# Ledger of designs, part 20: VH-VL binders against q92529r149to334

Target 1, 186 residues: q92529r149to334
Amino acid sequence: LGPGVTYVVKYLGCIEVLRSMRSLDFSTRTQITREAISRVCEAVPGAKGAFKKRKPPSKMLSSILGKSNLQFAGMSISLTISTASLNLRTPDSKQIIANHHMRSISFASGGDPDTTDYVAYVAKDPVNRRACHILECCDGLAQDVIGSIGQAFELRFKQYLQCPTKIPALHDRMQSLDEPWTEEEG
Below, E stands for the ipSAE of ESMFold2; O stands for the ipSAE of OpenDDE; V2 stands for 0.75 times the mean of E and O plus 0.25 times the DockQ between their complexes.

## First folded at step 22 (VH-VL)

Design X6 (framework fv_tafolecimab; at its last look DockQ between E and O 0.08; V2 from the best seeds 0.00; counts 0 for: pae E 13.2 > 2, placed apart)
Fold by ESMFold2, look of step 22:
Structure X6 (fold): chain C 186 residues (1-186), chain A 130 residues (1-130), chain B 106 residues (1-106)
Amino acid sequence: as target 1 above (186 residues)
Amino acid sequence: QLQLQESGPGLVKPSETLSLTCTVSGGSISSRYYYWSWIRQPPGKGLEWIGYIYYKGSTNYNPSLKSRVTISVDTSKNQFSLKLSSVTAADTAVYYCARDSYYIVENPGETKTSSYFDYWGQGTLVTVSS
Amino acid sequence: EIVLTQSPATLSLSPGERATLSCRASQSVSSYLAWYQQKPGQAPRLLIYYASNRATGIPARFSGSGSGTDFTLTISSLEPEDFAVYYCQQYSNWPTFGGGTKVEIK
């Protein structure tokens, strides 16, 4: 993936996730991202997208989501995806909105039939803690974006496996991938 | 509304090649979100996935059939096709084309393509008989 | 290959009753499980994906649950149009289908 691949997408905001994604099954994780998308879309007029209505979430699901941060909501941004990070910048590159190292990202989802134009990912950073970040990917771009994120995940994982003298560090990293604030050296 | 329709010969002789075409209407086969699958069902029996194709040409096949299967796509005709070589009576079935799922990322190290089928053709019976 | 075992093979019920269909996988498929309905002479119809998510246009009486190896499709109150064969399908690896459960009128 080299220096990375860059997309122009719309940042809709983020919502705090109050539990580790590792403690949740896949169905719950996808419901979290759908609920996060729904809440953000209700807050931003330009986010009335192509997804269909969903039933209200359970009390358990509502207890997993916290406060929204809409500081950059609705802004067109440059998203750069590399094996090192997801980097979000303003279009003129004068301001970094977020830089999430791959080790800080615990889940990404996007382009399913009910959220066709959206990509969501859960990442940790000092400002937002663990939060689900929502991207609107116009013109069918969501599959390209989620595919590039997946490729970056796989390449980073394979890079650790291709260095057998670093297997202990890789195992430590994999076990703490979804833990707060811990950076791992490979 | 998206519709899929299978076409091709209903009778094929043993050892020959079964050839079917699926025509997609009410939508584009050149979708970033979907793959296109063939699935078969012997009369009175269950379902067996044969393989899928992405509109840019990448394929994946059922390992038990892989040596005999070729799936191709013609985006200009909004069609994709199945060839199954060296057929026997065991290949007698209703053949369905279906819209296959999209690519998703689950977790680091658990990436996969989803493969469930939300639109199906009506099916076409192919009988292998001398 | 991941084998899916559906039970019961046949479920005889009346309209208005609740149907509970089981699907068991030979190894964990996480939540990568779909359910289909097939009426006589028709193609299968997607009901549930990702174990519990209803497909677009599927009535609320259909619900799915489970993860890992054990999955359930529930029809809360059978309508006349619900008498059909139901298949589960996993996509944790290349797709395989269960043998089916026939829901028939008592």
Scores: ipSAE 0.000, ipTM 0.499, lowest interface PAE 13.2, mean pLDDT 79
Fold by OpenDDE, look of step 22:
Structure X6 (fold): chain C 186 residues (1-186), chain A 130 residues (1-130), chain B 106 residues (1-106)
Amino acid sequence: as target 1 above (186 residues)
Amino acid sequence: QLQLQESGPGLVKPSETLSLTCTVSGGSISSRYYYWSWIRQPPGKGLEWIGYIYYKGSTNYNPSLKSRVTISVDTSKNQFSLKLSSVTAADTAVYYCARDSYYIVENPGETKTSSYFDYWGQGTLVTVSS
Amino acid sequence: EIVLTQSPATLSLSPGERATLSCRASQSVSSYLAWYQQKPGQAPRLLIYYASNRATGIPARFSGSGSGTDFTLTISSLEPEDFAVYYCQQYSNWPTFGGGTKVEIK
């Protein structure tokens, strides 16, 4: 990705995620992001795909997804994807909507077959805490965006391994009560 | 420098339980960043991962050996152990203990684990014979 | 279980020559592949992790490449101490090893 890749997309807002994505399996994570897309699309006027009658969300999903933040919803933004971060800016680059460090992003996915133009990612930030951010990517751009995010993750991981910080397995991390991961000075 | 050393009987009778201990020195087994594995190598053959243990006691075993394998840890002695029950001649091998370097990758679309072995014991030959 | 196939089984070369070892996975392991060197009577030694990262203390003549299903270990110029058996290992799933490639002196 080099300096990163930039896309013009529409930001639809975010929805709080009340549970760590790390503690969930891939299927559940995917369900959460898809549900998030659905909920945010329903909440944002003019969002495409909001009108299809969806099955009621599972009780589980309802317990994981919190309140929506629709600040900047509907705004066209410049999305820059790099190994460092996902940077969301206004088109004139004067205002940062969000700058999510790659390490703060725990999951990303596309929409379901009914929401193919959407990308969702879960990130932590001081404003939204843990939230799923929803992007509308028109004209088939969604696959490119999610691909770029994936590539950035991979590249960052490679970089990470050059200076390896050991990470415990998920089950062991959960037992450690979310203690900060510090390099064991060996 | 981290060192691992296997110890235990070099001869086990068929149907008995193979028991080995790995003593770790130059570092603590009670590290939250590492796992501790057993790997074996039959004479003239390749390597087979047996299983690992975390210092808190969580274990994972090779599916092919799961029913016969027990790995335990003694943090007070800075040791972890292997028990392999109901041994046969097929279990004759050099047994290695190793430190398992582990990474979690949470990329979009998948969760992956990365586990390789950066420190090894010298290995101990265990022969199963009547 | 992911099966790793190494080729060739034996590679006969002279000191100073380039060695190219292949490891093929039965399914994609992404970059979750390690290489080990094993000399007779010794434990395996980690050479490469994550397909292309040299372990600490490993000479620059060793390099790893590949992703997905096809991986290569290259020794740019063989030293006498490099004649050994080399194993690849995947850790996309529970760890499995290849059958090894013996690099022997011609």
Scores: ipSAE 0.022, ipTM 0.634, lowest interface PAE 4.8, mean pLDDT 87
ESMFold2 (binder alone), look of step 22: mean pLDDT 91; pTM 0.930

## First folded at step 23 (VH-VL)

Design Y1 (framework fv_tafolecimab; at its last look DockQ between E and O 0.17; V2 from the best seeds 0.00; counts 0 for: pae E 7.3 > 2, placed apart)
Fold by ESMFold2, look of step 23:
Structure Y1 (fold): chain C 186 residues (1-186), chain A 130 residues (1-130), chain B 106 residues (1-106)
Amino acid sequence: as target 1 above (186 residues)
Amino acid sequence: QLQLQESGPGLVKPSETLSLTCTVSGGSISSRSYYWSWIRQPPGKGLEWIGYIYYSGSTNYNPSLKSRVTISVDTSKNQFSLKLSSVTAADTAVYYCARDSYYIVENPAEGTRSSYFDYWGQGTLVTVSS
Amino acid sequence: EIVLTQSPATLSLSPGERATLSCRASQSVSDYLAWYQQKPGQAPRLLIYYASNRATGIPARFSGSGSGTDFTLTISSLEPEDFAVYYCQQRSNWPTFGGGTKVEIK
């Protein structure tokens, strides 16, 4: 566990996620991140498009995603990934854009063939409740960024396994903590 | 049980195109969690990754082979295929298809983790000779 | 391209001995390293993923360690069925494999 790994990436913005990721199957989680990337890329000036041709989203996907927040959109940021958090700062001013504890991050994806230059992650915070955050990572960095996030997840999970709690009890505990948070959105 | 099976001609003449098909059974190629890869092994030598395809048709290829490689998918037949053009004796190898883990990272406390190459076909020897 | 160098090329050992296989990457691959076993005439079989996690059904005598550039596969006590070729594989951007280590009977 070094002091964390830092990357310089572009922050494109975030979109509210109106449902718990735990309540969604894997296919739906993937579609949500692809749709989130598409919406943010279309709304951000000068951003590279996620796809050359966009299919209309389903009514289900449209109901899961809420309003976008484009503050800091398109800005180069310093992303620090550690087992404790994902910390997003502006490189020049060190202004904090976001600090997401790893416990509050439920899903991350990116660097796949359809979204080669993008990483998306879903996190809960007091300001946005639950939102999908979009990062643009050029020159193959998306693979490194998603890999570092995955490593942080794995290390946190390994730390959890040092507790007396069994894996089935962990799933039950995470379900309980996440569901009340989502209901307070209304 | 998920199984992968290579098929295609075992003998190809120099300068021709090597063409192989992998049939997936006991599971669906249309999984969002997996890529589908071709890997080869020359006799008595190590393994070389050729490329992968996602069920949507999106591909990525080994840069050393990229100019000669085409990988395609037919989701209706649950199959993916390899074409390697302009072959030489150096392309003689056992060719494997394999399930390649898709790199969507789920928090293990809420989801399941994918592995690297967890299922392999039996392999098929392709000999390039005049 | 990330090059994986496996050493030694050949390990000559007796059943019951400890085997230690090394894999060194030309640049850091974090823990995105897998180990495979290949017996003659067979496809490779996944042993270890993410440097240290045993795949389903792999006996406890197999263990992996390391991170960054230096990785080790250890077989704590060789069984007759463990004499095979072992490959490491990284997946930092696209997969590359090491040249292999043959574990053979002395």
Scores: ipSAE 0.014, ipTM 0.460, lowest interface PAE 7.3, mean pLDDT 78
Fold by OpenDDE, look of step 23:
Structure Y1 (fold): chain C 186 residues (1-186), chain A 130 residues (1-130), chain B 106 residues (1-106)
Amino acid sequence: as target 1 above (186 residues)
Amino acid sequence: QLQLQESGPGLVKPSETLSLTCTVSGGSISSRSYYWSWIRQPPGKGLEWIGYIYYSGSTNYNPSLKSRVTISVDTSKNQFSLKLSSVTAADTAVYYCARDSYYIVENPAEGTRSSYFDYWGQGTLVTVSS
Amino acid sequence: EIVLTQSPATLSLSPGERATLSCRASQSVSDYLAWYQQKPGQAPRLLIYYASNRATGIPARFSGSGSGTDFTLTISSLEPEDFAVYYCQQRSNWPTFGGGTKVEIK
């Protein structure tokens, strides 16, 4: 990815995730992101895909998903994906909406077949704690975005394997500790 | 229309290296949306994923084959290649190249993703024989 | 490694009959399951993705269902061209395939 790849997407906001993704099975993780997309789309006026009849939410999912933060919802943003971070900025690049270090991102997915224009990722940050962030990526861009995120994950992982001493990521693998992400001054 | 085509020798001697190339046409291999995979099928048997490559050169291999597999990409030729070293009779198979869609990822997790193979080459039989 | 077990190994049916194929995963794969059709001498063709979605150009007689660990491919009325081997595939980790079900003419 080099310096990273940038996309123009719409930010829809985020929803708090009350449990570590690592503590959940794959099916549950997937369900959480899908439910998050659904809930945020319903909450944001003009969001595409909110119109389909939803199945009642699972009690389990309701216990895992917390409050939504719809700050910046509906805003077109510049999303930069690199091995270092996902960086979300306003179009004029004057304001950072979020800068999520890759080590703080545990899970990312495209939408389900009904929400193919959406990308969701779970990240830790001081503002939202652990939250699922929802991006609207129109015109097939969602696939590119998720592909780029995947590539970034893989590259970073490879880097880690080559330099195990420098990347705190091992601590995150070994310690399922719900400890708040502290920015280590790299 | 996207097309994939495998090419290479159909016969390889034991202990030698199997080499195949997949040529992609009707679309660019330099897409951020897709990975490019090799899959094989021994005669009369099921399918085994070998590995994939991204246009940037990032690779992931089946753990069972990792020590013998090298996948490379040539974006200028719109091709990606497979090398399988130290072949035995057990490596006799039809080898397919395929496009791999990418839908979900986990971090950190080696090779943890969900995708499907939506386009396939016709496959090429490689026989390992003395 | 997630193991996919397909059953039955062989299904003998006549044209016009309903075919029901099963795929069981050793671990939950949510709905990230695909079905492929392979005819003799041909590459596999994607039929179903996300457990229940037909790929482009796939006839309506093909349907998929299931989630978690149990999945089913149904062919409502077999056509002569449907006699083939069918594979399920998951990719929660690295891609793995089932052993296949051969649908053959009775």
Scores: ipSAE 0.089, ipTM 0.690, lowest interface PAE 2.3, mean pLDDT 87
ESMFold2 (binder alone), look of step 23: mean pLDDT 90; pTM 0.927

Design Y2 (framework fv_tafolecimab; at its last look DockQ between E and O 0.35; V2 from the best seeds 0.00; counts 0 for: pae E 8.7 > 2)
Fold by ESMFold2, look of step 23:
Structure Y2 (fold): chain C 186 residues (1-186), chain A 130 residues (1-130), chain B 106 residues (1-106)
Amino acid sequence: as target 1 above (186 residues)
Amino acid sequence: QLQLQESGPGLVKPSETLSLTCTVSGGSISSRSYYWSWIRQPPGKGLEWIGYIYYSGSTNYNPSLKSRVTISVDTSKNQFSLKLSSVTAADTAVYYCARDSYYIVENPAEGTKSSYFDYWGQGTLVTVSS
Amino acid sequence: EIVLTQSPATLSLSPGERATLSCRASQSVSDYLAWYQQKPGQAPRLLIYWASNRATGIPARFSGSGSGTDFTLTISSLEPEDFAVYYCQQRSNWPTFGGGTKVEIK
């Protein structure tokens, strides 16, 4: 029952990601999203709470991130999280900022002690290709947002594994799925 | 059929380094979907996870052992290895290598939600004695 | 760190009886709980993953249930090969195992 869970958050922008997240381990994906948050926060005046790097990024890590898109930077948006998609809309209009189907999303993180007010996720769409999208949340909300995204992703992933047309060789072991997650736009 | 096999010396002197190799056959260690773990079991006791490695070289270790553990991978030989330094009699155990399934659904402070070991080596007893 | 407490430590039963094994987590692990069987001199064998899914080749008499903090492994009718030690396992920051339940012949 219901169309998902909706939050009001601030969209800070996105940065192109030049490598597939699915080819990288968890530690590397996490470092990429933390660097992405740092770059976007530095570029957006008035971002809530200063995010500061604790250590310099590696040259390899820095080369994975491409050009920023700040077209909607600082805009308050409605984020709707469902098992089907992450939908970003303006709160007072019918404008869709982005709609990312879950199969187009390869990673999400945020709400931990070093990214307390931020949520980041990596998705593909026709405008930005593969990009890391940065959301700024009020105190405490980031943990709720990332928790909701995690639960939606978990349920979608379990549902996907129960459909053998996409993973017949892997279904009997319940392996991590590395088939194309970009068949649908989000 | 995927197979894992441990190899290495069965006897190690105190204060020296325990070294083991796991050879993977019937499948590739260079999988984006799996981590490769070492797990040990002292005689008559339960199981203790030591650490894992991803084929890129990224590692994570049990915090209680972290200062003494090094896990490495050789993708050209389809192998990964364990080194445990400064061993004592308490390190006497059967050592297993295992394939570790890994699913990312949460932020990095919580780690992974889903990790289970679907293929295990036969185990090798390593005794630490003078 | 998430601690898994298994009970009972030993379960003495006869072939044909039902075995019920308990695993309690110190905090919620959702349904990401696995069960393993270990016979003497052998490596552990995966029985159940994600609380209730049987691994490949595991007989239907093995079933798992539970969510959150309380989990159960049930063996509907014990066969001679089922007398072994059973471990539960979870992962949050790193994998931990329960202390085990030994199922032995009464």
Scores: ipSAE 0.012, ipTM 0.543, lowest interface PAE 8.7, mean pLDDT 80
Fold by OpenDDE, look of step 23:
Structure Y2 (fold): chain C 186 residues (1-186), chain A 130 residues (1-130), chain B 106 residues (1-106)
Amino acid sequence: as target 1 above (186 residues)
Amino acid sequence: QLQLQESGPGLVKPSETLSLTCTVSGGSISSRSYYWSWIRQPPGKGLEWIGYIYYSGSTNYNPSLKSRVTISVDTSKNQFSLKLSSVTAADTAVYYCARDSYYIVENPAEGTKSSYFDYWGQGTLVTVSS
Amino acid sequence: EIVLTQSPATLSLSPGERATLSCRASQSVSDYLAWYQQKPGQAPRLLIYWASNRATGIPARFSGSGSGTDFTLTISSLEPEDFAVYYCQQRSNWPTFGGGTKVEIK
């Protein structure tokens, strides 16, 4: 990815995730992110996708998703995806909305068939704790965005595997501890 | 070192349920990084993935076997098990348990396809016969 | 379901010769392809993962290449212990294996 790939997307806010995504299988994680998209879209005025009748959320999902933070909701942002981080900035680059180190990101996915223009990712930060961040990606960008995130993940994963001596300890530590992720100054 | 070992009856009658257990040693089945899979191989034939289980109990099965397969996990025993119901002669195979290195690492994304089986049991032959 | 087709079904070679095994996918699997070696009476052993990465302890004579739909496993110089069945494997929706290539002694 080099210096990273930048997209112009809309930030819709985030919703707290009360359980570690790493403790869950992919199917469950996907359900959580999709539910998060749905809830945030409903909460943000003018968000596309809020209009379809949703099935009541499962008790499980309701117990995992917490309070929404709609700060910066509806803002157009510059999203830079790199192997290091997801960086969310205002278009004028004067304000950082979020800088999530890739290590702090536990999961990312697209929306469901009704929310194809949305991307969600779960990250830890000091402000939101563990939260699912929702991006509106118009004009088919959602696939590109999630693809880029996936690529970044793959690259990091490959790099990780190349350092076998650090793999078990680091991996186990990262997954075992629900502790706040610290930005490793790499 | 991680070791997997299959155990169970080597002979099952038609229409009965095949039951196998995989015992994991040298590592914890409760790892968040791996899936635990069953794979079978009929004599002289290729390999067929049966299904996997996550330590939390989440499962995924081969569509061709889904209706007959149940995989369970016992984290206290560091084991996971396979049940295959209504067996026929076609279910005669060497059954392997394996670790699926579908790593749930720092930032998995939807659609991640990076997986392989890095550790295998020795396999156990199960023959379906009257 | 992604179908993996391996060719040839049987490869007869002598020790010291180069072996080239092919695996074709019915759909693109990117580089998410693994190769396994299986000897008689043994479980499969992982050789290559992610199309071109050798697993731990795998000799350098084994190499994998390819992406998308076409993949190749190469054994640069066959050793006596290399005569076995080789399987390719992918995981897109669920894991599937190729039919295998038997490398046998000529």
Scores: ipSAE 0.021, ipTM 0.586, lowest interface PAE 5.0, mean pLDDT 87
ESMFold2 (binder alone), look of step 23: mean pLDDT 90; pTM 0.924

Design Y3 (framework fv_tafolecimab; at its last look DockQ between E and O 0.08; V2 from the best seeds 0.00; counts 0 for: pae E 6.0 > 2, placed apart)
Fold by ESMFold2, look of step 23:
Structure Y3 (fold): chain C 186 residues (1-186), chain A 130 residues (1-130), chain B 106 residues (1-106)
Amino acid sequence: as target 1 above (186 residues)
Amino acid sequence: QLQLQESGPGLVKPSETLSLTCTVSGGSISSRSYYWSWIRQPPGKGLEWIGYIYYSGSTNYNPSLKSRVTISVDTSKNQFSLKLSSVTAADTAVYYCARDSYYTVENPAEGTRSSYFDYWGQGTLVTVSS
Amino acid sequence: EIVLTQSPATLSLSPGERATLSCRASQSVSDYLAWYQQKPGQAPRLLIYYASNRATGIPARFSGSGSGTDFTLTISSLEPEDFAVYYCQQRSNWPTFGGGTKVEIK
């Protein structure tokens, strides 16, 4: 994967996820992504692509999603995917919109028949806390984006498997804002 | 339009190696988004997954067959292949190649891979007989 | 190995009737369950994924339900082209398929 793969995509916004992904089974995590895409697409004028729910959301699913944040909705952004992070920045590269370390990203979904032009991923950052971020990826790009995210997950996981687990130290026990907020690329 | 086509000998002798090739057309096997699977169906019976391969060469096999199975990929020919060694009459089946859709990617610390077979080859009957 | 048991093995019905097909898993597969249709001499066709979502181009008369270990495929009103064999498939672990339910004309 090297220094990463960069895509130009349209950022549609994010929706707060009110529970940790660790507390949810796979089917619920997947349904969160689909519901998030549906809600953001309904809220963003000019979003193209028919997305329909074939079933109503469960009561649990409806309670898991919070408020949307559409501050950057519709902006074309540069998305860089590497084994270290997903980096979102403005087209002129002067501003980092978000930098999500791989450890802060639980999963991604999209590019299937139900979400042909969309990719969603759940991540934590200081601004949005835990949120599902929605990207519009036209012309079949969604499949490439989600595949690159998957490859990054797999390569990062193989790195964990090849390195012996170090004994716990005080700094190793820290689950903190510092790790998710550390810039990989400035 | 994506198409998958199996090819190879329809008759294999016991104890020999079954060898099949799947040719992908109308799309690229070098996709980061898909795994490529072999699945078989004995006559009049159900379906059994044999294994998958990713375009990088990474494989995973059905534990019941793992000692006899090799799946390989040739991205320059847009093909992937199956070898099943030491065959017996129990290996007589229609063999399918299929695309493993990879629509949801998980951080491995959070869950398991999930996929469904959305494109299938037409199937090829392989009979193991002397 | 997660074993999927489909019942009945054969379902004899007439066009226009409702078909109800069962798939039971030996352990929980959450909603990681798909349904396929297979006509004689053809490869399987994906009908339902994630237990209840229709694949693209699948008619509304096909619906899936269930979670955990018990799943159902329903065909609300059988059409002549629906007489086929139906398989369930799980991917909570490496993929396994049920033994199939043949839906045949009475």
Scores: ipSAE 0.028, ipTM 0.514, lowest interface PAE 6.0, mean pLDDT 79
Fold by OpenDDE, look of step 23:
Structure Y3 (fold): chain C 186 residues (1-186), chain A 130 residues (1-130), chain B 106 residues (1-106)
Amino acid sequence: as target 1 above (186 residues)
Amino acid sequence: QLQLQESGPGLVKPSETLSLTCTVSGGSISSRSYYWSWIRQPPGKGLEWIGYIYYSGSTNYNPSLKSRVTISVDTSKNQFSLKLSSVTAADTAVYYCARDSYYTVENPAEGTRSSYFDYWGQGTLVTVSS
Amino acid sequence: EIVLTQSPATLSLSPGERATLSCRASQSVSDYLAWYQQKPGQAPRLLIYYASNRATGIPARFSGSGSGTDFTLTISSLEPEDFAVYYCQQRSNWPTFGGGTKVEIK
């Protein structure tokens, strides 16, 4: 990815995730992110995904998703994806909305068939704690954004594997640790 | 060291249910990083993935077997089990339990995950015969 | 379902020779490909994961390469213990295995 890939997307805000994504299976994680997309879209005026009758959320999902933070909701942002971080900035680059180190990001996914223009990722930061951040990616960019995030994850993993001192099972040891993700400045 | 061991009857009659248990030792089945899979191999043939279970009880099955397969987990016993209903001669195989290593970078994303089977049981032959 | 086709079905070689095994996927699996070795009466053993990474304890003579749809397992110099069946496996969707390549002594 080099210096990273930049997309222009809309930030819709985030919703608190009260449970570690690592404690959940892939299917459940996917459901959580999709539910998060739906909830945030409903909460943000003008969001396109709000109009379809949704099935009531499961009790489980309701217990995992907390309060929404709609700060910066509806803003066009510059999203830079690199192996280091997801960087969210205002278009004029004067304000950083969020800079989530890749290590702080636990999961990313696209929306459901009804929310195909949305991308969600779960990250830890000092402001929002653990939260699912929702991006509106118009004109088919959602797939590209997800692809780029995936590529970044993959590249990091490859780099990790090349380090003889690091065992791939490191994440296994971290399973029990609901530890705050610290920004390790590489 | 992690060890997996299959157990169950080696002979099952047609139309009956094949039942196997995998006992995990040297590690906890209640790991967030792994799925626990069943894989089978007919004599002289290749390998077929049957399905997996997560420690939470979430399962995924091979579409070809989905209607007949049930995988369960007992975390208290550090075991997971396979039931295959309505067996025929075609279900004669060596059945393996395996750890499905779900390796993600610190942050999994859809389509960026990969898994492989890093630990296997020795396998148990199950013959379907009258 | 992603189908993995392995070739050749049988490879007859002598100790010390180079073995080249092919695995082709019906669609791209990126680098989500693993190789296994299976000896008679034994469970498969993981050799390679993520197309080119050797599993723990696997000798350097084993190497994997490829991406997308075409993958290769190479044994640079066959040892007597290397005569076995080799399977490729993908995990882009649900796990599927190739039909296997039998490496036998000539």
Scores: ipSAE 0.071, ipTM 0.577, lowest interface PAE 2.0, mean pLDDT 87
ESMFold2 (binder alone), look of step 23: mean pLDDT 90; pTM 0.926

